# VH-VL binders against o60147: the designs that were tried, part 20

Target 1, 175 residues: o60147
Amino acid sequence: MLEKNKYLYIFRHIQTNQVLLSQGNVLKKTALFQLPYPLQKPVAPNGMRPAKLRKDHWVPLLKVEFPNESMFQSVFMQLLNYRKYRSVQPLTSDLLKLPIPVRRRKIMRQEVPNTIADLADILNKEKFPENSVRLQLSDKSDSEYADWPPSVQIDSEEIKLSRGFREKTTVDEAR
Short names: E, the ipSAE of ESMFold2; O, the ipSAE of OpenDDE; V2, 0.75 times the mean of E and O plus 0.25 times the DockQ between their complexes.

## First folded at step 1 (VH-VL)

Design b52 (framework fv_lerdelimumab)
Fold by ESMFold2-Fast, scan of step 1:
Structure b52 (fold): chain C 175 residues (1-175), chain A 120 residues (1-120), chain B 109 residues (1-109)
Amino acid sequence: as target 1 above (175 residues)
Amino acid sequence: EVQLVESGGGVVQPGRSLRLSCAASGFTFSNYGMHWVRQAPGKGLEWVAVISYDGSYKYYADSVKGRFTISRDNSKNTLYLQMDSLRAEDTAVYYCAKLEDYSYGEFDYWGQGTLVTVSS
Amino acid sequence: SSELTQDPAVSVALGQTVRITCQGDSLRNYYASWYQQKPGQAPVLVIYGYNNRPSGIPDRFSGSSSGNTASLTITGAQAEDEADYYCSSWDSSSEHPVVFGGGTKLTVL
């Protein structure tokens, strides 16, 4: 009975290091609205279609398995709120010294460490049972961006995407 | 040192438009997200809109979506609120508020407010 | 989503302790900020996070939080503390990053 979602997938962009949150192992075009810095201009700036999702440009960063749907929803919503909050935060003086394109690339590269730190912060604030949350990372060294609570078990197992992952990002489904 | 000064308030008829300005000084304006918060006479505080430090993200309260537009000019250290299709319910003192760079989401500075009265 | 709930009024005798309470589901995951507003004036931040005071705020002001409830405590209330007090927190709603309580009018007797 796999009908209730207990899994959070986070994907990273291969060139910019920006991250996308997904409620499952499938990326949809609406996930692009999470990005603070658009990867590309709209195909038609005055059109009705959003920018196309390039499925070959995104790879799994991490997968989190929660004990139940309620815990998943709580963490997922809090993580989205952290991203929204960061978009209204000031820039550091070090970033302000940089040309705009270099500054944006540095900010984008920080999304991976920031997202991992935010996830850990949320999980540390929640009082989940010991070893109840399973965290799988594509690069296990990324776990070093944060201190994890006893509720989290970090696994070395490879993140496996379901068959059909990329098919669900077709033009017909995205419309 | 830090100052936020609102202007542009006044008496307008329903259905008309009005633009509010908030002049910022004493901090690096282009580093901070800015908010508009309003307060109807004798009522509590109501959040209206937010704009990110670079203007790339904007969010609005449901009561003003489609009618109000938040914008900023970082070269002039000025925040704006364009209010279209004004209603009697929009009558309020409008405050410009600065968000501090802490994880708690507090407004460390507020302007003195500008009164908008929507009446016939 | 439900807003933050505050009692509309509370009274305290000069020099005594008063607690102003704020309740809402967002407080389970986010700390409240507290603002003091005197008639004809802009709001002033008095407490943020859990129990942090901005520079210039007297140490008689303190904050606390438990579950879905946050409280502002004034220990040894003074006449100048008479004001409206608003709680605020971050909201999980994507359309409303900030929510405010209805406000509590404090009268110092």
Scores: ipSAE 0.006, ipTM 0.491, lowest interface PAE 9.3, mean pLDDT 79

Design b53 (framework fv_lerdelimumab)
Fold by ESMFold2-Fast, scan of step 1:
Structure b53 (fold): chain C 175 residues (1-175), chain A 121 residues (1-121), chain B 109 residues (1-109)
Amino acid sequence: as target 1 above (175 residues)
Amino acid sequence: EVQLVESGGGVVQPGRSLRLSCAASGFTFSNYGMHWVRQAPGKGLEWVAVISYDGSYKYYADSVKGRFTISRDNSKNTLYLQMDSLRAEDTAVYYCARESLWDYTPEFDYWGQGTLVTVSS
Amino acid sequence: SSELTQDPAVSVALGQTVRITCQGDSLRNYYASWYQQKPGQAPVLVIYGYNNRPSGIPDRFSGSSSGNTASLTITGAQAEDEADYYCSSWDSSSEHPVVFGGGTKLTVL
């Protein structure tokens, strides 16, 4: 066991602001099942598979490093549950009065602030050690969507969008 | 107001090279994948090439692979198509097109007016 | 396989309904986009994502899809609708991410 499952990678859609959660630095097509408003044609029940996943449409939002796999799994599963609960919530009267495309656009735009708030809520409820969870954002101002517990250390370095979550090897850098 | 303006077309002899440019304005160019689509005189639309928002991936139609190179300069809001080893069958109006950010469908929500490339001996 | 097939021509009487069809295996999994092209002009997106219209496209244009077939319907055709219509969709191959139909010339009688 390499403790390789201690990172949570969060992506956002550059147009819609929809959010996808990933256990790896590369999105899998099955991640599309997280979306309440699928970016795809309706699919037959036993043929349920994501439509084409466009990696260039999804950019890094933030990366979370946990001390161990157990803490990662707990937070990841709780975050998925928060997303599921939000998807089945009754719509407010303000949203119901809007045309469906406008309504969906407004809901999708809230996924970034909602995901960040949900992450912070989960971390505030867990008893993690001081500075044990490292948070690295593409846009540090996104950290202002929530109040963070003492367990969280926000990295001063932002994720570079053009590099994404890709890493250069020591050999590549030496060339 | 979104605008795409192609330039660089002209008459060129077989085997020569030509570089097309597409100047983008009215939107954040670096957020969009861009495509080149061509249309031979009196014929239909043919997809040529795509480049991602950050230039990290590029794909080409089999008919132009190895001869054409797509590139972009996000600091200048400009898309390029370098066309080498031109053939008579490359004669067409070349359009640059902006790909919508919706991966639900590959729609091109804005097109330039096109630039004519004529490959003639 | 991923090729999109369209009839080369179709005619409709002024004020009547016409349906232009597009067929191909890619349409089983991806929606078609539809483009209108008038002589000497660049194509214009008229339908995307199944049945969405860009701003400025009249509501007489609509899209539908079933199995490997996509259709563009113009209800109450007008003279200005006379044009070439192209469908487009994704190719399953990353080497050919976009494919166009051959185009259908619509004549409004």
Scores: ipSAE 0.000, ipTM 0.488, lowest interface PAE 13.2, mean pLDDT 79

Design b6 (framework fv_lerdelimumab; at its last look DockQ between E and O 0.03; V2 from the best seeds 0.00; counts 0 for: placed apart)
Fold by ESMFold2-Fast, scan of step 1:
Structure b6 (fold): chain C 175 residues (1-175), chain A 121 residues (1-121), chain B 109 residues (1-109)
Amino acid sequence: as target 1 above (175 residues)
Amino acid sequence: EVQLVESGGGVVQPGRSLRLSCAASGFTFSSYGMHWVRQAPGKGLEWVAVISYDGSNKYYADSVKGRFTISRDNSKNTLYLQMDSLRAEDTAVYYCAKDEGYSSGWYEDYWGQGTLVTVSS
Amino acid sequence: SSELTQDPAVSVALGQTVRITCQGDSLRSYYASWYQQKPGQAPVLVIYGENNRPSGIPDRFSGSSSGNTASLTITGAQAEDEADYYCNSRDSSGNHLVVFGGGTKLTVL
């Protein structure tokens, strides 16, 4: 019963608006390596403990359904690479006039529009069949951060869950 | 207008260290990422490292990772490359270059004249 | 890591059109930039973001891309266009953020 992954799950932090990408509907601790501004301090350089992921601090932003696993993998890896390139991109002079903590908060808030714009850019460059990629958003207005290609269909139904997971059950708690 | 001036190159023996500097003028240095790119005599361009506008993010080519350290001093408009454990294959002209980037169109728009590093054995 | 492949040399007659190509998987995702380098000089950006020219670059230079291939076209080649041309792009994998092609030496006859 093995299936190739066709879904990309995008989460945002409830306070900072930072974004995490996931291949599953549950975030893994390794996703925290995507963040340029870490949410928690390291314990010790050589006294490594696994980073603590506060799953309740991350809510769904966007779910993308791809026609196949190959297309999913291509887009997922490109989005991760865009994040690295954005970490070295130019900063406007108006942001530089702000105190560092204020500046970082403004930059972090831009991760949502930036991620959505990057996703659209990648999908515009890749030639996918018409209406083959389906987007479902938590806030439909977030789709306005980009111009979408003909390959994309935006679901009329928004994601309703306020938790970082699509679904949580007592079975999940028992495991 | 935009000017980048490298310095610090010279002749060094294998295993030693050297620090390169790049003095920037004509643009808001603290707003841009900066690259180091090298070129061995008679060979092509090879990317070495990049540093973000505030120094918080750094990336290195695998060939120099663990040996070279990129840094910057925005108050002095200066970029640095600390080169440790130098090897003969590090012999090259080292250029600093200004990052310009947006979405999928990241590029280096201005380059310095370069500084020659010769690692001889 | 990903590589960009260029032919090592091409020739063009004065006033004629030449096309220099660059191939690599990263070009499916990221636009190529093109640099001109003359002997003893630093590289100069001639095309960025597929087909944009910096101020001061003649309109005879143009860029294009399709799939994993990017091309630099020089129409009506002039003697001063004789140089090495390098493509570069962002690496689509690993920590190597920038990748350069091996360079193409253009000779204007």
Scores: ipSAE 0.380, ipTM 0.747, lowest interface PAE 3.2, mean pLDDT 84
Fold by OpenDDE, second read of step 2:
Structure b6 (fold): chain C 175 residues (1-175), chain A 121 residues (1-121), chain B 109 residues (1-109)
Amino acid sequence: as target 1 above (175 residues)
Amino acid sequence: EVQLVESGGGVVQPGRSLRLSCAASGFTFSSYGMHWVRQAPGKGLEWVAVISYDGSNKYYADSVKGRFTISRDNSKNTLYLQMDSLRAEDTAVYYCAKDEGYSSGWYEDYWGQGTLVTVSS
Amino acid sequence: SSELTQDPAVSVALGQTVRITCQGDSLRSYYASWYQQKPGQAPVLVIYGENNRPSGIPDRFSGSSSGNTASLTITGAQAEDEADYYCNSRDSSGNHLVVFGGGTKLTVL
């Protein structure tokens, strides 16, 4: 029997390029707590996080299949820690010279490559068995953001989507 | 609790029209897309139509396009299916189904019990 | 429109494992959802996406996919699992259309 808990999905926001980590291909509302910066207005009028998760605003960035749930959980928690650590790091002098909105946008644009690099770094440290981790990327070029360990097998197959992904549809609630 | 109740089914002659209704409760109706799915007696499920949360967008199966019209009244929490130029092959139990809503219809997560439409001479 | 194909009927002994498979071009790009329908009842969602179960669905139900196929697996079939099972997915030939498989009648022996 397949274990759904062994699948890591990383989603990218179609406008802001922010990323969300997910166990499985279904985003949970609690995933919004991962967001350190606000989405574009008026999507998130109250605070830094939208009131409702608009799943249709997110597309899969990559999918990772682990041998078991334990390995998934280890990597998942480490990824969250990496994100948290990055969010509290001092800003560079160059960033401090920018207006706050511009600064946030610039930081957000780096979330995709940073997250990919984090994943690779974590996997390199974990030293999982050779070819035990299957990685699928929505964009193959994204694999170039990191050096992958022998434990990772890059799959050329396209990531399958739920009906609500890939493009904006007409059955969703309006933005 | 999500509840969907279809009505308006009955026996009608070919070429005639019939209007189905689906009364929704237990969720914010205006936030979700809605589907019609039908099932001919002893046959499988056939998707019929979908309407967006605000009714601005509609899509139909080829088998009903030009004859059926899906609509909704969000003030009444009601989904409709206007069926014109009915054919014998339109005979089926018609289900209304709630779209997942926030994910462009990943799945129909809730279904009504259906209403039977019989088209016969 | 694109179509999904299923075996019309399968059987499984009590407590055994059965796999119902759906095949179609759209499944190369999209996950399938699975619905259970018992006689005289409305369909009930049992699996969607990458092996997701709605609340209330027993953990003996699981989903998988490969290539242009999707599968519903019941591990440890129970008598109450006897029903028709339908897969569906997004129609790859049309915009925002949904297509159902022909259904599979599962008999529990």
Scores: ipSAE 0.381, ipTM 0.797, lowest interface PAE 1.0, mean pLDDT 87
Fold by ESMFold2, look of step 5:
Structure b6 (fold): chain C 175 residues (1-175), chain A 121 residues (1-121), chain B 109 residues (1-109)
Amino acid sequence: as target 1 above (175 residues)
Amino acid sequence: EVQLVESGGGVVQPGRSLRLSCAASGFTFSSYGMHWVRQAPGKGLEWVAVISYDGSNKYYADSVKGRFTISRDNSKNTLYLQMDSLRAEDTAVYYCAKDEGYSSGWYEDYWGQGTLVTVSS
Amino acid sequence: SSELTQDPAVSVALGQTVRITCQGDSLRSYYASWYQQKPGQAPVLVIYGENNRPSGIPDRFSGSSSGNTASLTITGAQAEDEADYYCNSRDSSGNHLVVFGGGTKLTVL
């Protein structure tokens, strides 16, 4: 392949705070397959199931720059795995006592802090070279959900939204 | 290309044990969950077990829970199924399969050719 | 109920369109996937999620779902499509993670 840096893009839903992982700065419809359906009947609530992808409902949460494809693929797959296996863990008794709409909202609101913590946990375990991974957030206070290894350089500049659903690029700015 | 090769099948008496192996190549084994799926002669597919990419989570069909143990060795790119207290109804071709890994679903995107286990008295 | 029910057999004339159905409560909540198995061979994934084809699967294979039913449609059936077809999904009861349907034997006439 070309020797180009590889980016992991993480989006959140503006209403539900659900999280989607992407290789590109624009979400593909297949990203919706990352979202779980509920296991329990008859309580399959609206909003936990895929609908059409409304690209204007998904905004940047964070971006991670890796020096190569191998590092990107390792972290990307581990993040997907963390989410997949979390989704099948039993719910706590406190959650089960809540009305379904309240329970759903509470679970979805944990996706942002969970994903950020998962990312940091993976990067701590991977033992990547110092400052080899550049992290940029839309809200820098979100970095406080985790302790970051020396391999991570947190960008001082927050992500600015680009037109539509993707980050602004130098090519677009030249237009 | 993805290759999965099962081994360790054979004829065994009820109550005995057998260990199946699955050698994986052509993909990053440590990045994907792995399944065992079985098919009794002339019958349909029956899911048996899945193990997470790092081995930390394991799930079993009720029919085998407590008797079978799924495991993996990521340093050897090998998946295992330890089958204890075998019963006649465990007679089947056993397939190992790679989990697709991307979605929240549980889909086996690549399969081995299987190894036959026959449990007979 | 976590079981997935399929008709045991269906037939299609060469070049015609056929639908193979899979029914179960879990399909209200979860995507189905579809597997093709020819005699003496391992299964092959032909549709995952609702309607996504793995690389190398012909576009005559498509999937759909409505309510508790998922369907595999083969448009312009060819002789090589003669096989057993299985649907697969999450177990809605939570007792098993994965459940397969009983399978449908497709005969191409």
Scores: ipSAE 0.626, ipTM 0.816, lowest interface PAE 1.7, mean pLDDT 85
ESMFold2 (binder alone), look of step 5: mean pLDDT 89; pTM 0.925
OpenDDE, look of step 5: ipSAE 0.313; ipTM 0.792

Design b7 (framework fv_lerdelimumab)
Fold by ESMFold2-Fast, scan of step 1:
Parts: C-alpha cells; sequence; structure tokens
Structure b7 (fold): chain C 175 residues (1-175), chain A 121 residues (1-121), chain B 109 residues (1-109)
C-alpha cells in the first residue's frame, strides 16, 4: 500500500477469530495488548505475558481506505473505544452457562461480526462523502454482518489470502 | 504468588463511614473484575459489589445500594469499598475476590483473608 | 432473601462418596460455582461452570447440573474435605448479580 496513514488494517486469528487493529499492513507485537484474552495462559507471577505474535497465525480480515488521516484517526480511536466498552459489559446468561474454555471460544468467535458491526455503526454516525470510504475484505460475505452507509464503497476484489500479508505483515518480536 | 490483602476493618457506630482497601499482587490487577463478598459472624457468604477491570462499570447488592461505593486504583493495584450509613446488619468479615474469567460475575478463584467490620453502639 | 437453597449439614464416612446439592431458579439459566471454606479461612473455588476444576483441585471433586439443581460430588472423601461448602450463581432478579447458597457443613466421620 502507497498511502499508509489513510489505511486501517484489521486482522483475525486463524484459530480463535480474535481481531487485531493495525495502522498499517505490518502487525506489531504491541497490538496484542488489544486482546482481553491472551492466546496463551499467563505463566509468570506479577504479570501477564502477552501471547506470541506469529505471522502465520494472523490473516487479513479487511482493510479500509479513508479520504484523509483525520477521518482514519477518528474511526480507529472509536473502534478501540467500542472494543473496550464491549470488554466491560456483563456477559449474557447464555455465555455464563458455559465452561470457561467454551465461553472464551464463543466470545472470541464473535469478535469478527462484532468488529464489522462496530465499524459500520461508526461510519453510519459520521458524515463522510458518498463513496469516500473504500472497504476491501478477504471474504466478501463478511460484509453481510452489517448495513453500510452510502459513504462506503465495497471493493469487488477480495484481499488475496496468504500466510503473511505481503510477507512483512507481522513482526515476531517474541521469538 | 497471587495475593489479596484486605485492610481498614474495625469497630464503628451506626450511621458512620468506613473505607476498606484490598491490596493485590502477583497478577495483572488491571485485567480482572473484582468483587467484595461479606460474611456475618456464624453466617453464610453474601455478595456485596463488583467493579469492572477499568472501573467504568459497577453493580451492588440491593442491601448496600446507595450506601456503599466500590472503586479501584489500577496504578496502585488496590480495590476499595467506601461504606456509608453503616447499619448493625453490615457487621461481617469483608473479603475481596478476583473473578476467574475477565467478567464472569461469579467465579472467584482468589480471595483475601478478610477484614472484620463491627457496627455497634 | 436467598434464591439458592442448600441443606445445612451432611455427613460422610472416610473414603465414601457424598453429594451436596444447591437448588434455585437461577440454576435453570446459569451453572453453579462451588467453594470450600474451613473455619477461620477464606473460601477456595473447587468447581465452576458445572464441572470444571481449577488447577490444584483434586479430581475427587466433580459437579453436575439438571434443571434447577446443581450438585457437588466428592468421591472417596478425605479428612481434609471437612468444611463448609457454598454454591453461587448469577441472579437476574432485582439488582443482584450474584447469589450464594446458605452453605452446607460437611462432616467426615
Amino acid sequence: as target 1 above (175 residues)
Amino acid sequence: EVQLVESGGGVVQPGRSLRLSCAASGFTFSSYGMHWVRQAPGKGLEWVAVISYDGSNKYYADSVKGRFTISRDNSKNTLYLQMDSLRAEDTAVYYCARDYDFWSGYEFDYWGQGTLVTVSS
Amino acid sequence: SSELTQDPAVSVALGQTVRITCQGDSLRSYYASWYQQKPGQAPVLVIYGENNRPSGIPDRFSGSSSGNTASLTITGAQAEDEADYYCNSRDSSGNHLVVFGGGTKLTVL
């Protein structure tokens, strides 16, 4: 991508469906702090060790091209805020009936539809020009998780799936 | 080693206030919801209040709502319970407890040793 | 008022199996968690989410659930299992989010 400051990249974990947001096509280890449930159990007392970032475990979910950096920053910050609010809401009775591992899997699996719905909600509340926001998905059917405003143009070309988006998608600093 | 240590208990007269603290160590305090649970002498466990990991959401038992305030300071790894308008029926050992899952609301995997609050004239 | 009912006391002979029950409408919607409490000590979580054991809890502890009833089973009871046992669950009525049972005192003969 030529213009990185206008692009939001969203990645999903191939096993858990947990979602990470990135301000570029390079997913950095610090993005793991977005996760409420680490991929691995904390092993050290006096602190949690974040899950290892492995480039072959994260694939692009979607990318969004904004008309300018200001709009990008606004939407990015609002998405992080939505994710934070979701993490503090009381769990539903249906989820609480489940054993912890099953409960966590269901919560994690919902991150993809939830993130897409949150993105659409934010874009519906903002007054962006018609067709000014370009959305490209790895699986176009994921767009069906939400109703999109007139400001959004969904790209007919899907993101080409690979183990490393442009080889430099992930930086493994935990090795 | 995960530890929760309560403090601030004591003898107070009805209608007065008392503030309890719970010092947490051995885990990432800011990642867990925290609860207060009490136990009157010779009686069973009674849930009092919960606070979310970031302090933005709080819930209370009907018996204490409007009188008690739960809060936390994640920079100090400390949980608080401000107890106002105390009544004789508030006499109990007060435990702080960690929620096993981030926000399960009732799976308490670690408890402090408790601090005794006696409300008596 | 408590919404979860437990028998106040139960006895079991050393090495035998005992079942402690918890009953309430909350259990139709939520699984119970179980806590062991010895005199002068803080409670210890022994079972959660119907039949899951935290690390360090012996496999002689197990849980089950059916309708409005949850049960804690101790197979091959040991002397150190003598304690008070409490169930708890989520409460959707009123402003209460958590409700505890009244507790069951287990005596190991």
Scores: ipSAE 0.006, ipTM 0.524, lowest interface PAE 10.7, mean pLDDT 80
Fold by OpenDDE, second read of step 2:
Structure b7 (fold): chain C 175 residues (1-175), chain A 121 residues (1-121), chain B 109 residues (1-109)
Amino acid sequence: as target 1 above (175 residues)
Amino acid sequence: EVQLVESGGGVVQPGRSLRLSCAASGFTFSSYGMHWVRQAPGKGLEWVAVISYDGSNKYYADSVKGRFTISRDNSKNTLYLQMDSLRAEDTAVYYCARDYDFWSGYEFDYWGQGTLVTVSS
Amino acid sequence: SSELTQDPAVSVALGQTVRITCQGDSLRSYYASWYQQKPGQAPVLVIYGENNRPSGIPDRFSGSSSGNTASLTITGAQAEDEADYYCNSRDSSGNHLVVFGGGTKLTVL
């Protein structure tokens, strides 16, 4: 993991489209604290998150390689702040008219494009050196959610996956 | 401490049946997928089967499909492998292994010491 | 089923660096895991997810990937590193799901 400190992975939940940020390609249980809504039972004591991280429910959305860990940390923290800010904003009148479960699903579906847009915005503001940041996407079309600065080089190579992702074949299913 | 202990191995004739067990301890057994992997004498590792945490899903290698059945009893923290219609080529040390949860699965972070199955006339 | 190939045997001098390589089509899409097996013992996971080490595995073990290959590198080989090493990955060709390489016997000189 020592050599992976400069890598940002963003994972997408295969059912809910929720997103998790990770340093490196291994998701930690603490990443669940990023979620504003619970996924499935069992629920953590705070009632907001699942008790266990079901890694087989998550697939990589994108991978970012930074020049160093410091740049990674800066962008990572800003992404978390953007998410937090969005979560506390007043809901639109249209959303308020929907039942709570429907509302939550609608909000979660927006997490992927919002997160990608946030990343691009942060990178635009940081003004890193040209082609110093390498971006890989699981779906190339996702790059269209944002305008990327010259610091970002989009790599056409596919992100390697773990062996047991649910979307292909999995033994452990959702509880 | 995570422990896996296989049992049930022995010498059997071709066409006979044998049932292996794997006793798990030191972790929440019902939260993990489990695998069987075998190794013929002097040969490499061969994946045999996997079962989901709750037993709802099972997958097998083509070499054993239709003959072997993987199962588990979470109340007893035990994994099983029912082996029917045994063949000489099934002779191997059989390992049970835990599915590593640092990833989505199919990494084996803990192994038992194995149990030997010998199929001979 | 998909196949993973690796050299049957390699040698390394004590304190030197050795690389064991695994090749197969599945490695284009999936990370490899590596297992160490000593005589009469069960395999031990040493590397997973390209370059992740489980607790207890020395930092002299590292992993890398390129194209349809994955590699295990031991930087500063020790006598206790003499063992069989197996790569493992997902079988992308069908229903087998999991495939092992043929194994590499590492001799420390």
Scores: ipSAE 0.070, ipTM 0.708, lowest interface PAE 3.6, mean pLDDT 86

